# VH-VL binders against Uncharacterized protein AF_2093: the designs that were tried, part 35

Target 1, 226 residues: Uncharacterized protein AF_2093, of Archaeoglobus fulgidus (o28187)
Amino acid sequence: MDVEIVEELSKMLAGRKAVTEEEIRRKAIRCALKIMGARLVGIDAELIEDVTCSLIDCPITLKSLHFSEKVKIGDVLFYHPHVIKPEKEDFEQAYFEYKQSKKFLDAFDIMREVTDRFFEGYEAEGRYMRKYTKDGRNYYAFFSTIDDTFEDVDIHLRMVDEVDGDYVVIVPTENELNPFLKFFKQYSEDAKRAGLKIWVVNPDEKTIDPFIGYPKDFRLLKGFKN
Key: E = the ipSAE of ESMFold2; O = the ipSAE of OpenDDE; V2 = 0.75 times the mean of E and O plus 0.25 times the DockQ between their complexes.

## First folded at step 18 (VH-VL; framework fv_cilgavimab)

Design e5 (from a2 with heavy chain E55Y; at its last look DockQ between E and O 0.74; V2 from the best seeds 0.69)
Fold by OpenDDE, look of step 18:
Structure e5 (fold): chain C 226 residues (1-226), chain A 123 residues (1-123), chain B 112 residues (1-112)
Amino acid sequence: as target 1 above (226 residues)
Amino acid sequence: EVQLVESGGGLVKPGGSLRLSCAASGFTFRFYWMSWVRQAPGKGLEWVGRIKSKYDGGTTDYAAPVKGRFTISRDDSKNTLYLQMNSLKTEDTAVYYCTRGYDFSRGWPLDYWGQGTLVTVSS
Amino acid sequence: DIVMTQSPDSLAVSLGERATINCKSSQSVLYSSDEKNYLAWYQQKPGQPPKLLMYWASTLEKGVPDRFSGSGSGAEFTLTISSLQAEDVAIYYCQQYYSTYTFGGGTKVEIK
C-alpha cells in the first residue's frame, strides 16, 4: 500500500527538480485517495508522513524519487535530488507549490472542524477522508483544493460511484474566483450529472457553502451560511 | 523567452500626470512580483516601487520620493503592469524600467528588465 | 532604508587584467535563517537596460561568464572580473534585496 502510493507520488512529481515537504504532503494525500479510495477513511496521519518521508529522508524503495539534498531559501526548506542542481526557475516553481500547499495544510484542521459542525448529529470517522453516518445514510468527505480537485476530477467522479453513500469534496476559499470559474465552466455539468458535490469552507469565518450539489438530507441545508 | 516592453513615456509638464504600461510575455505573469526602476539621465538606478502577486496579497510598496504620487497596479488577464504617475516633478525625469522579481519569503533579485521608456518632466 | 555605497566611482583596467569593485551596505544583508547574503550585481552597457550578473553575493546568473565572481558577507562585498574583456565595459551596480531594493551608485569600468 505504501509502496503504491509512493510510486504514484513519484509519477506525479516526475521531472521536478526542487520540492518542499509541504508540497509532498499535499500531493501524497491526493495519491492516497487515488490508490485507496474509500479505504482512506481508515488511514491516519502516519501513512502520509511515512510516504512524505520516503521521498526525502527515509526512502522505502529505490524505484521512487529521492530528494535527498536540502537547500534553505528564506524561511523555506527545499529538497532536490543529489544528481541535479536546481535552477532558479525550479525553486520558483517549488516555492509557488509550497505556498499553495502550506495554505491548504494550515487550513486542513479548520476545514475538518467546520465540516464536523455541519454534520451535527452524524457519527464521524477518518482524517483525510471523513465518513459521516446517521440513520443508514453515509457521507464521504474528502478535503482538497479547488485546483487539485480540478486536476483529480476523474478520481472524484470515480469516488461518487465507489462509495456507499454521497461523496463530497471540501475545499477552502481562494483569493480569487478564477479557479472556481474554471472548474465550473469545464466540469459543472459532469459533476452535477454524476452527483459529485463540492462545498467551500471559509477558514477565517469558519463557514461552509455549497459550490456544486446539495446534501440529500435537507436538514443539513441550514448548516450553510448562504 | 521572457520579455518586458514598456510604453507610455513622453513629455509632460510639472504637476502633470502620465501612465506607463509594461507588457509581459514568456512567463506566468500572475505568479511574479513586478517592480519599476528608474534612471535619470547620466545617473544611477533607483527603485521606484513594486507590486506583489495576487497570490501574496497583491500589495504595493513605494520608494519615499514617489510615495503618495505614484501608483503601481497590474492586470493579470492582460499580463500588463502599470505605473500611474501624478503630480510629476522635474526630478522624476528618467528612463523607467519594468522589472521582474519574486518573493521567496524575503526577497529576490530583479532578473529581467525591459528596454525602458523615457519620461521627461519639463516646463 | 539600507544605503549602498560603491567604490571606486570609475575604474580603468587594461585588457586581460583584473577589475575589482567594492560595495558596502549600511547594515548587514545576511539573513540568519538561510545564511544567504541578499546582494546582487548588475551590469549596464550604454543604451541598454541593466542585466543581472550575480545574486546571493556569489551565485552567477545563468549565461554569465565565469570570469565574473563575487565575494563578501554581511555588509562588505566585492565584484571581481578576473580578466577584463572589451565587452565588459559597462557600469556595474550592487543592490541589496534584503529589504525592498536599494542600488549602489554604480562603478564605471573602462579599458585603460
Scores: ipSAE 0.720, ipTM 0.864, lowest interface PAE 0.7, mean pLDDT 94
Fold by ESMFold2, look of step 18:
Structure e5 (fold): chain C 226 residues (1-226), chain A 123 residues (1-123), chain B 112 residues (1-112)
Amino acid sequence: as target 1 above (226 residues)
Amino acid sequence: EVQLVESGGGLVKPGGSLRLSCAASGFTFRFYWMSWVRQAPGKGLEWVGRIKSKYDGGTTDYAAPVKGRFTISRDDSKNTLYLQMNSLKTEDTAVYYCTRGYDFSRGWPLDYWGQGTLVTVSS
Amino acid sequence: DIVMTQSPDSLAVSLGERATINCKSSQSVLYSSDEKNYLAWYQQKPGQPPKLLMYWASTLEKGVPDRFSGSGSGAEFTLTISSLQAEDVAIYYCQQYYSTYTFGGGTKVEIK
């Protein structure tokens, strides 16, 4: 399982000359969703840590990318492959990804807290995909960013059909509106028809609101801010 | 291909005002810190000021000679950097360059420069 | 407010000979956490905008000929052109980007 995730992550990072551990972790979670689907509920932090370390410290497959070299710029640690030296533009890309990754990882526990409160009374299980169960109803919540959700839309649409219950992607509020507008314009009708739900958490106010889709359980609607 | 194109230069009397624009293309403008650098005729380069990306708060920094007189702003929807120059002095006569840095917390080199626009302040 | 001082103000060098330009900062531009010097060099040819040559004191920008090299650390830096070519006639500026941006006064390089 670890091998398949590492190989998929290596494909996602192919051609990159510089990355950060934070980007590897964020993208490892996305690859774990793609490979494991609903079984991601049973995964705690150890799998993602192992996958992340395999790209940095100890490759577990010959097909794995290995970012064995370290470069510190300012206070940020970058990793790159042994055979090449990254250029300025490679660090720019890696830093952009680092900021998005750090924002997501820093907000992750808050998003989970807010979502747990929204599903008060449900039995909760899982970390990166959290399963909420009550009265025979299941909600599977996957935590991501809106940009990553846009990129992974086909995976999320498949998850709607794969899970036994409802599938929700939980994303944090960002300061910029562009990714939400692009998703809304391109996919809102398809997502609604397919049953894909995307809900937004404001980490500062600790509130949750629907961006796409509403829960079938009427009692949950009062948990939204608006 | 990264391009930066300045406009709005011209002749202005002392005490007057002028607004410069810099049209950016070939990169994701909203992720970059942007700077103005000027060069008086026959003189060296002088940094005028900088505006950070919205991701770092969108704040500005200015060199002492222009502080309080010049204002840098940006419109990320139009990929455009602006320099509003008020209370112009003859010492402000220069070619004004638009230049690009990056949104990296510990400083980053200015890797792309426009062709510049000439501002002449004379009576 | 880091002052950058270049020397010489101008120099004339025969084609194929070595040109050396010095730059001194009033404060160290070495960041201890990453051990990098936040120092760049620019080339400005007549009638053109400046062009980035190198950054972090010694890292060559893409497309810059290998006859250009940088050295130094902390507060003293050198740009070297190992074998001057006709197209290298320009004004060269050092610049710190440790704290905002400050440029040296420039060094004009001419063919002797």
Scores: ipSAE 0.639, ipTM 0.847, lowest interface PAE 1.2, mean pLDDT 90
ESMFold2 (binder alone), look of step 18: mean pLDDT 92; pTM 0.936

Design e6 (from a2 with heavy chain S105T; at its last look DockQ between E and O 0.67; V2 from the best seeds 0.64)
Fold by ESMFold2, look of step 18:
Structure e6 (fold): chain C 226 residues (1-226), chain A 123 residues (1-123), chain B 112 residues (1-112)
Amino acid sequence: as target 1 above (226 residues)
Amino acid sequence: EVQLVESGGGLVKPGGSLRLSCAASGFTFRFYWMSWVRQAPGKGLEWVGRIKSKEDGGTTDYAAPVKGRFTISRDDSKNTLYLQMNSLKTEDTAVYYCTRGYDFTRGWPLDYWGQGTLVTVSS
Amino acid sequence: DIVMTQSPDSLAVSLGERATINCKSSQSVLYSSDEKNYLAWYQQKPGQPPKLLMYWASTLEKGVPDRFSGSGSGAEFTLTISSLQAEDVAIYYCQQYYSTYTFGGGTKVEIK
């Protein structure tokens, strides 16, 4: 299982000359969803840690990338392949990904806390995908960003049909509205038709609002800020 | 292709005001710190000031000779950097360059420069 | 603020010979956490804007010929052109980016 996720992650990072551990971890979670689907509910925290470390310390497959060399710039630690010298632009790309990754990872527990509160009274299980169950109804919540959700939309559309229940992607607010507008223009109709839900958490205010789709259990509507 | 194009230079009398613009293209402007650097005729380079990205606080820093007289601003919706110059002195006569520094929290070199716009302050 | 001092002000070198430019900073520009010197070199040819040559004291910018090299650490730095070419006639500036930005006074390199 670890091998399949590492190989998928290596494909996602193909051609990259510099990355951070934070980017690897964020993208490992996305690859775990792609490979495992709903089985991600049963996965312990150590799977993502092991996958992340395998790309830095010891490749476990012939198709795995290996970012064995370290370089620190300011207070941020970057990794690159052994015989490749990253250029300034490679570090710029890696830093852009780092900032997005760190914002997501720092907000992860808060997003889960807010979502747990929204589903007060439901039985909850899972870490990276959280399953909420009450009265025979299931909600599967996956935590991501709106930009990553845009990139992964086909995976999320498939998950709507694969889970036994409703599928929700939980994303944090962004400093700019543009990523949400881009998703809305290109995919909002497809998401609504398929039943894909995307809800937005403000980590600072600890509030949640719908972006795409409402819960079928209308008693949950009072949990939204608006 | 990264491009920076300055405009708004010209002749102005001492005590006057002038506003420079820098149109940016070929990169996501809002993610970058931006600087103005000037060069008096026949002289060396002098950093004028910098504005950070909004994500990093949007704050400005200025060199001592221009502090209180010059104001740097940005419009991320128009991908444009501005320099408002007030109380101009003959010593402010220079070519003004728009330049880019990426928004690393620990300093980044000025990797792209415009062609410059000439400001002449004379009575 | 950090004062940057270049020497010499002007340098005449025969084609194919080595040119050496020195730069001193009034404070160290070495950041201990990443062990990098926040020092850049720029080339400015007549009628053109400055062009970044090097950063972190010795890392060449993409497309810069390998006859250019940088050395030094802390507060003293050197730019070397190992074999001067006609197109290298320019003014060279050092610049610290440890704390905002300051430039050296420049060194004009000419063919002898």
Scores: ipSAE 0.523, ipTM 0.776, lowest interface PAE 1.7, mean pLDDT 90
Fold by OpenDDE, look of step 18:
Structure e6 (fold): chain C 226 residues (1-226), chain A 123 residues (1-123), chain B 112 residues (1-112)
Amino acid sequence: as target 1 above (226 residues)
Amino acid sequence: EVQLVESGGGLVKPGGSLRLSCAASGFTFRFYWMSWVRQAPGKGLEWVGRIKSKEDGGTTDYAAPVKGRFTISRDDSKNTLYLQMNSLKTEDTAVYYCTRGYDFTRGWPLDYWGQGTLVTVSS
Amino acid sequence: DIVMTQSPDSLAVSLGERATINCKSSQSVLYSSDEKNYLAWYQQKPGQPPKLLMYWASTLEKGVPDRFSGSGSGAEFTLTISSLQAEDVAIYYCQQYYSTYTFGGGTKVEIK
C-alpha cells in the first residue's frame, strides 16, 4: 500500500527538480485518496509522513523518486535529486507549490474542526478522509483545495460511487474566485449529476458554505453560514 | 519566451501626469512580483518600486524619491503592469524599465527586463 | 536603505586580460537563515536594457559565459572577467536585493 502511494506520488512529481516537504505532503494525501479510496478513513498521519519521508530521507524503494539533496532559500527548505542541479525557475515553481501547500496544511485542522462542528450529532472518524455517521446515514468528507479538486475530479467522481453514503470535498477559501469559477464552468454539471458535493470552509471565520451540492439531511443546512 | 514591453512614455511638463504600461508574456504573470527601474540619461540604474503578487498580498513598495507621487498596479487578467506617475519633476526624466522578480523570503534578482520607455519631463 | 558603492567608475582592460570590479554594501547582505548573499550583478550594453549576470554573489545566470565569476560575502563583493572579450564592453552594476532593491553606481568596462 505504501509502495503504491509512493509510486503514484513519484509519477505526479515526475520531472520536478526541486520540491518541499509541504508539497510532497499535500500531494501524498491526494495520492493516498487515489489508491485507497474510502479506506483512507482508517489512515492516520503516520502513513503520509512515511510516504513523505520515503521521497527524501528514508527511501523505501529504489523505484521511487529520491530528493536527497537540501537547499535552503530564505526560510524555506528545498529538496532536489543528487544528479540534478535545480535552476532558478525550478525553485520558483517549487516555491509556488510550497506556498499553496503550506496554506492548505496550515488550514487543515481548522477545516476539520469546522466540519466536525457542522456535523454535530454525528459520530466522526478519520483524518484526511473523515466519515460522519448518524442513524445509518454516512458522509465521507475529504479535505483538499479547489485547484487540487479540479485536477482530481475523476477521482472524486469515482468516490461518489464508491462510498456507502454521500461524498463531499471540503476546500478552503481562496484569495480569488477564479479557481472556483474555473471548476464551476467545467465540472459543475458533471458534479451535480454525479452527486458530488463541494463545501468551502473559511478558516479565518471558521464558517462553512456550500459550493456545489447540499446535504440530504436537511437539518444540516442550518450549519451553513449562508 | 519571456517578454516585457513598456509603453506610454513621452514628453510631459513639470507637474503633469503620465501612465506607463508593461505588457508581459511568456510566463505566468500572476505568480511574479514586478518592479519598475529607471535610468536617467547617462546615469545609473535606480529602482522605482515593486508590486507583489496577489497571492503574496499584492502590496507595493516605493523608493523614497517617488513615494506619494507614483503608484504601481497590475491587472493579472491582462498580464499588464502599470506605473501611474503624478506630480512629475524634471529629475524624473529617464528610461523606465519593466522588470520581473520572484521574491522568496527576502528577495530575488530581476531576471527579465523590457526595452524601456522614455519619459521626458521638461517645461 | 542599503547603499551600494562600486569601484572603479571606469576600467580599461586589454583583450584577453582580467577585469575586476568591486562592490561594497553599507551593511551586510548575507542572510543568516540560508547563508546566502543577496547580491546580483548586471550587464548593460549601449542602447540595451540591463541583463542579469549573476545572483547570490556567485551563481551565474543561465547562458552567461563562465569567464564571469563572482566572489565575496557580507558587504564586499567582486565581479571578475577572467579574459575580457570584445562583447564584454558594457557598464556593470551590482545590486542588493536583501531589502527591496538598490544598485551600485556602475562600472564602465572598455577595451584598452
Scores: ipSAE 0.737, ipTM 0.866, lowest interface PAE 0.7, mean pLDDT 94
ESMFold2 (binder alone), look of step 18: mean pLDDT 92; pTM 0.930

## First folded at step 19 (VH-VL; framework fv_cilgavimab)

Design f1 (from e1 with heavy chain E55Y; at its last look DockQ between E and O 0.76; V2 from the best seeds 0.71)
Fold by ESMFold2, look of step 19:
Structure f1 (fold): chain C 226 residues (1-226), chain A 123 residues (1-123), chain B 112 residues (1-112)
Amino acid sequence: as target 1 above (226 residues)
Amino acid sequence: EVQLVESGGGLVKPGGSLRLSCAASGFTFRYYWMSWVRQAPGKGLEWVGRIKSKYDGGTTDYAAPVKGRFTISRDDSKNTLYLQMNSLKTEDTAVYYCTRGYDFSRGWPLDYWGQGTLVTVSS
Amino acid sequence: DIVMTQSPDSLAVSLGERATINCKSSQSVLYSSDEKNYLAWYQQKPGQPPKLLMYWASELEKGVPDRFSGSGSGAEFTLTISSLQAEDVAIYYCQQYYSTYTFGGGTKVEIK
């Protein structure tokens, strides 16, 4: 299972000369969704930790990308392949990804907490995809960013049909509205037509709002800030 | 290809005002900190000020000689950096360069420079 | 502000010979966390903007010939041109980017 995820993650990072552990971890979660689909509900933190470690200075499970060399710049630790010397531009790309990854990873537990509160009274299970169940109705919540959701939209559209219930992607707020506007312009009609839901958590205020789609259980509507 | 093109330089009297523009292309402008650096004729380089990306707060910093007189702004929708110069003095006479730095908190080198625009402050 | 002092102010070197430019900062520009020196070198030819040659004291910018090298740490740095070429006639500036930006006064390199 982990081997397929490592292989997919290596494809996603192909050509990269510098990365951070945070970027690898964020992208490992995305690859786990792609490979496992709804089975991701049964996966704990250890799988993602093992996958992440396989691509950096840790034991490797497959012939995959291996970012074995470490470079610290400022207070950020970067990794690169053994025989590659990254250039300034490679670190710029890696730092951009680092900031997005760290923001998501730091907010992850709060996003789960807010979503759990939104689904008060539901039975909850899972970490990276969290299943909420009440009265035979299921909601599958996957945690991501809006930029990653834009890139993975075809996977999320497939997940709507794959899960037994409703599928929702939970994303944190961003400092800039552009990523949300870009998604809305290009994919909002496809998402609405397919039944894909995207909700936004503000991790500082601990609030949740709809961006695309509403729950079928109308009693849940009062849980939204707006 | 990264390009930075300054415009708006010219002759102005002491006490006057002038607005410089820098048109940027070939990179994602909104992710970068942008700086102005000036060079008086026959003299060395002097940093004027910087504006951070919106992602890092969008704030400005200025060198002491220009603080309170110069204002740096940016329009990310137009990929344009601005320098508003007020209360100009003869010692502000210089070629003004637009330069690019990355949004990396410890600091990053100024890797691309425009060709500059000449500002002459003379009575 | 961190004051940057270059020496010499001017340097005449025969073609093919070594040119050496020194730069001192009023404070260390070595960041202990990453052990990097936040020091850059720029080349400026007549009528042109400055061009980045080198960063982190010794890392060569892409496209810069390997006859250029940098050394030093903390507060004292050196730019070396191992074999001066005609196109290397320029003014060279050191610059710290540890805390905002300040430039050295420049060193004019000429053919002897």
Scores: ipSAE 0.639, ipTM 0.843, lowest interface PAE 1.2, mean pLDDT 91
Fold by OpenDDE, look of step 19:
Structure f1 (fold): chain C 226 residues (1-226), chain A 123 residues (1-123), chain B 112 residues (1-112)
Amino acid sequence: as target 1 above (226 residues)
Amino acid sequence: EVQLVESGGGLVKPGGSLRLSCAASGFTFRYYWMSWVRQAPGKGLEWVGRIKSKYDGGTTDYAAPVKGRFTISRDDSKNTLYLQMNSLKTEDTAVYYCTRGYDFSRGWPLDYWGQGTLVTVSS
Amino acid sequence: DIVMTQSPDSLAVSLGERATINCKSSQSVLYSSDEKNYLAWYQQKPGQPPKLLMYWASELEKGVPDRFSGSGSGAEFTLTISSLQAEDVAIYYCQQYYSTYTFGGGTKVEIK
């Protein structure tokens, strides 16, 4: 299972010459969802850390990428393969990914807390995917970003059908609306038809709002700010 | 191909105002920090100011000689950088260059430059 | 503000000979976190905008000939052209980007 995730992550990062741990972690979570589906509820931080380490310092398979070399630029540590010297553009790309990843990872716990509060009265379990249960009703919440959700739309649509309950993707607010508009324009109809829900957490205000789809339990609606 | 094209230069009287524009293409403009650099005729390069990416707060920094008089802004939807120059002085006469920077967490050189636009402040 | 000082103001060198330009900063531009010198060199040919030549004191920008090299650390830096070519006639500027940006006064390189 770990090897499968590492291989998937390697495919996702194929062609990259520079990365950060933050980016690897963010993308490892995405790959874990792809490979494990609803089983992700039972997974803690250790798996993601192991997968992350496997691409940097502790390779577990020869089929995986290995970013064994370190380069620090400013306050950010970058990793690259031994046989490749990254160019300026490679670091620029890596840094952008770093910023996005760091934002997500920094907001992760807050997103979970806000979501837990939203599901008051529900029993909750899981880290990267939270399962909320009450009176035989289940909600599966996966934490991501709107951009990653866009890229992983097929995975999320699959998850809607896979889970025994409702499936919702929780994403943080963005500095601009463009990423949301992009998703809406391209996938809103598909998402609605499939029953995919996407809710947005504002980490600063600790609020949650619907972007696509509403909970079936109308009592939960009061938990939304707007 | 990265391109930066300045416009809006011209002749202006002391105390007057002028707005420069820089049209950017060939890269994802919204992710980059942008700067203005000027060069008086026959003189060296002088950094004027910069604006950060919106993703990094979108804040601005200015050189002391222009602080309070010049304002840098950007429209990411139009891939355009602006320099509003007020209370112009004769010493502001220069070719103004639009430049790209990617500061990372500390700093980065100016890797692309436009051809520049001439601003002449004269009575 | 960090002040950049270049020397000499002008330099005439014969074709094929070595050209050396010095740059000093009023304070160190070495960042302790990454141990990199935040110093760049620019080349400006007549009638053209400046072009980035070198960054981190010694890293050549893509497409720059290897006859160009940079050295130094902290507050003293040197740009060297090992064998001056006709196309190297230009004004060269050092720049710190440790704290915002500051340019040196420039060095005019001409053919003797």
Scores: ipSAE 0.748, ipTM 0.871, lowest interface PAE 0.7, mean pLDDT 94
ESMFold2 (binder alone), look of step 19: mean pLDDT 92; pTM 0.937

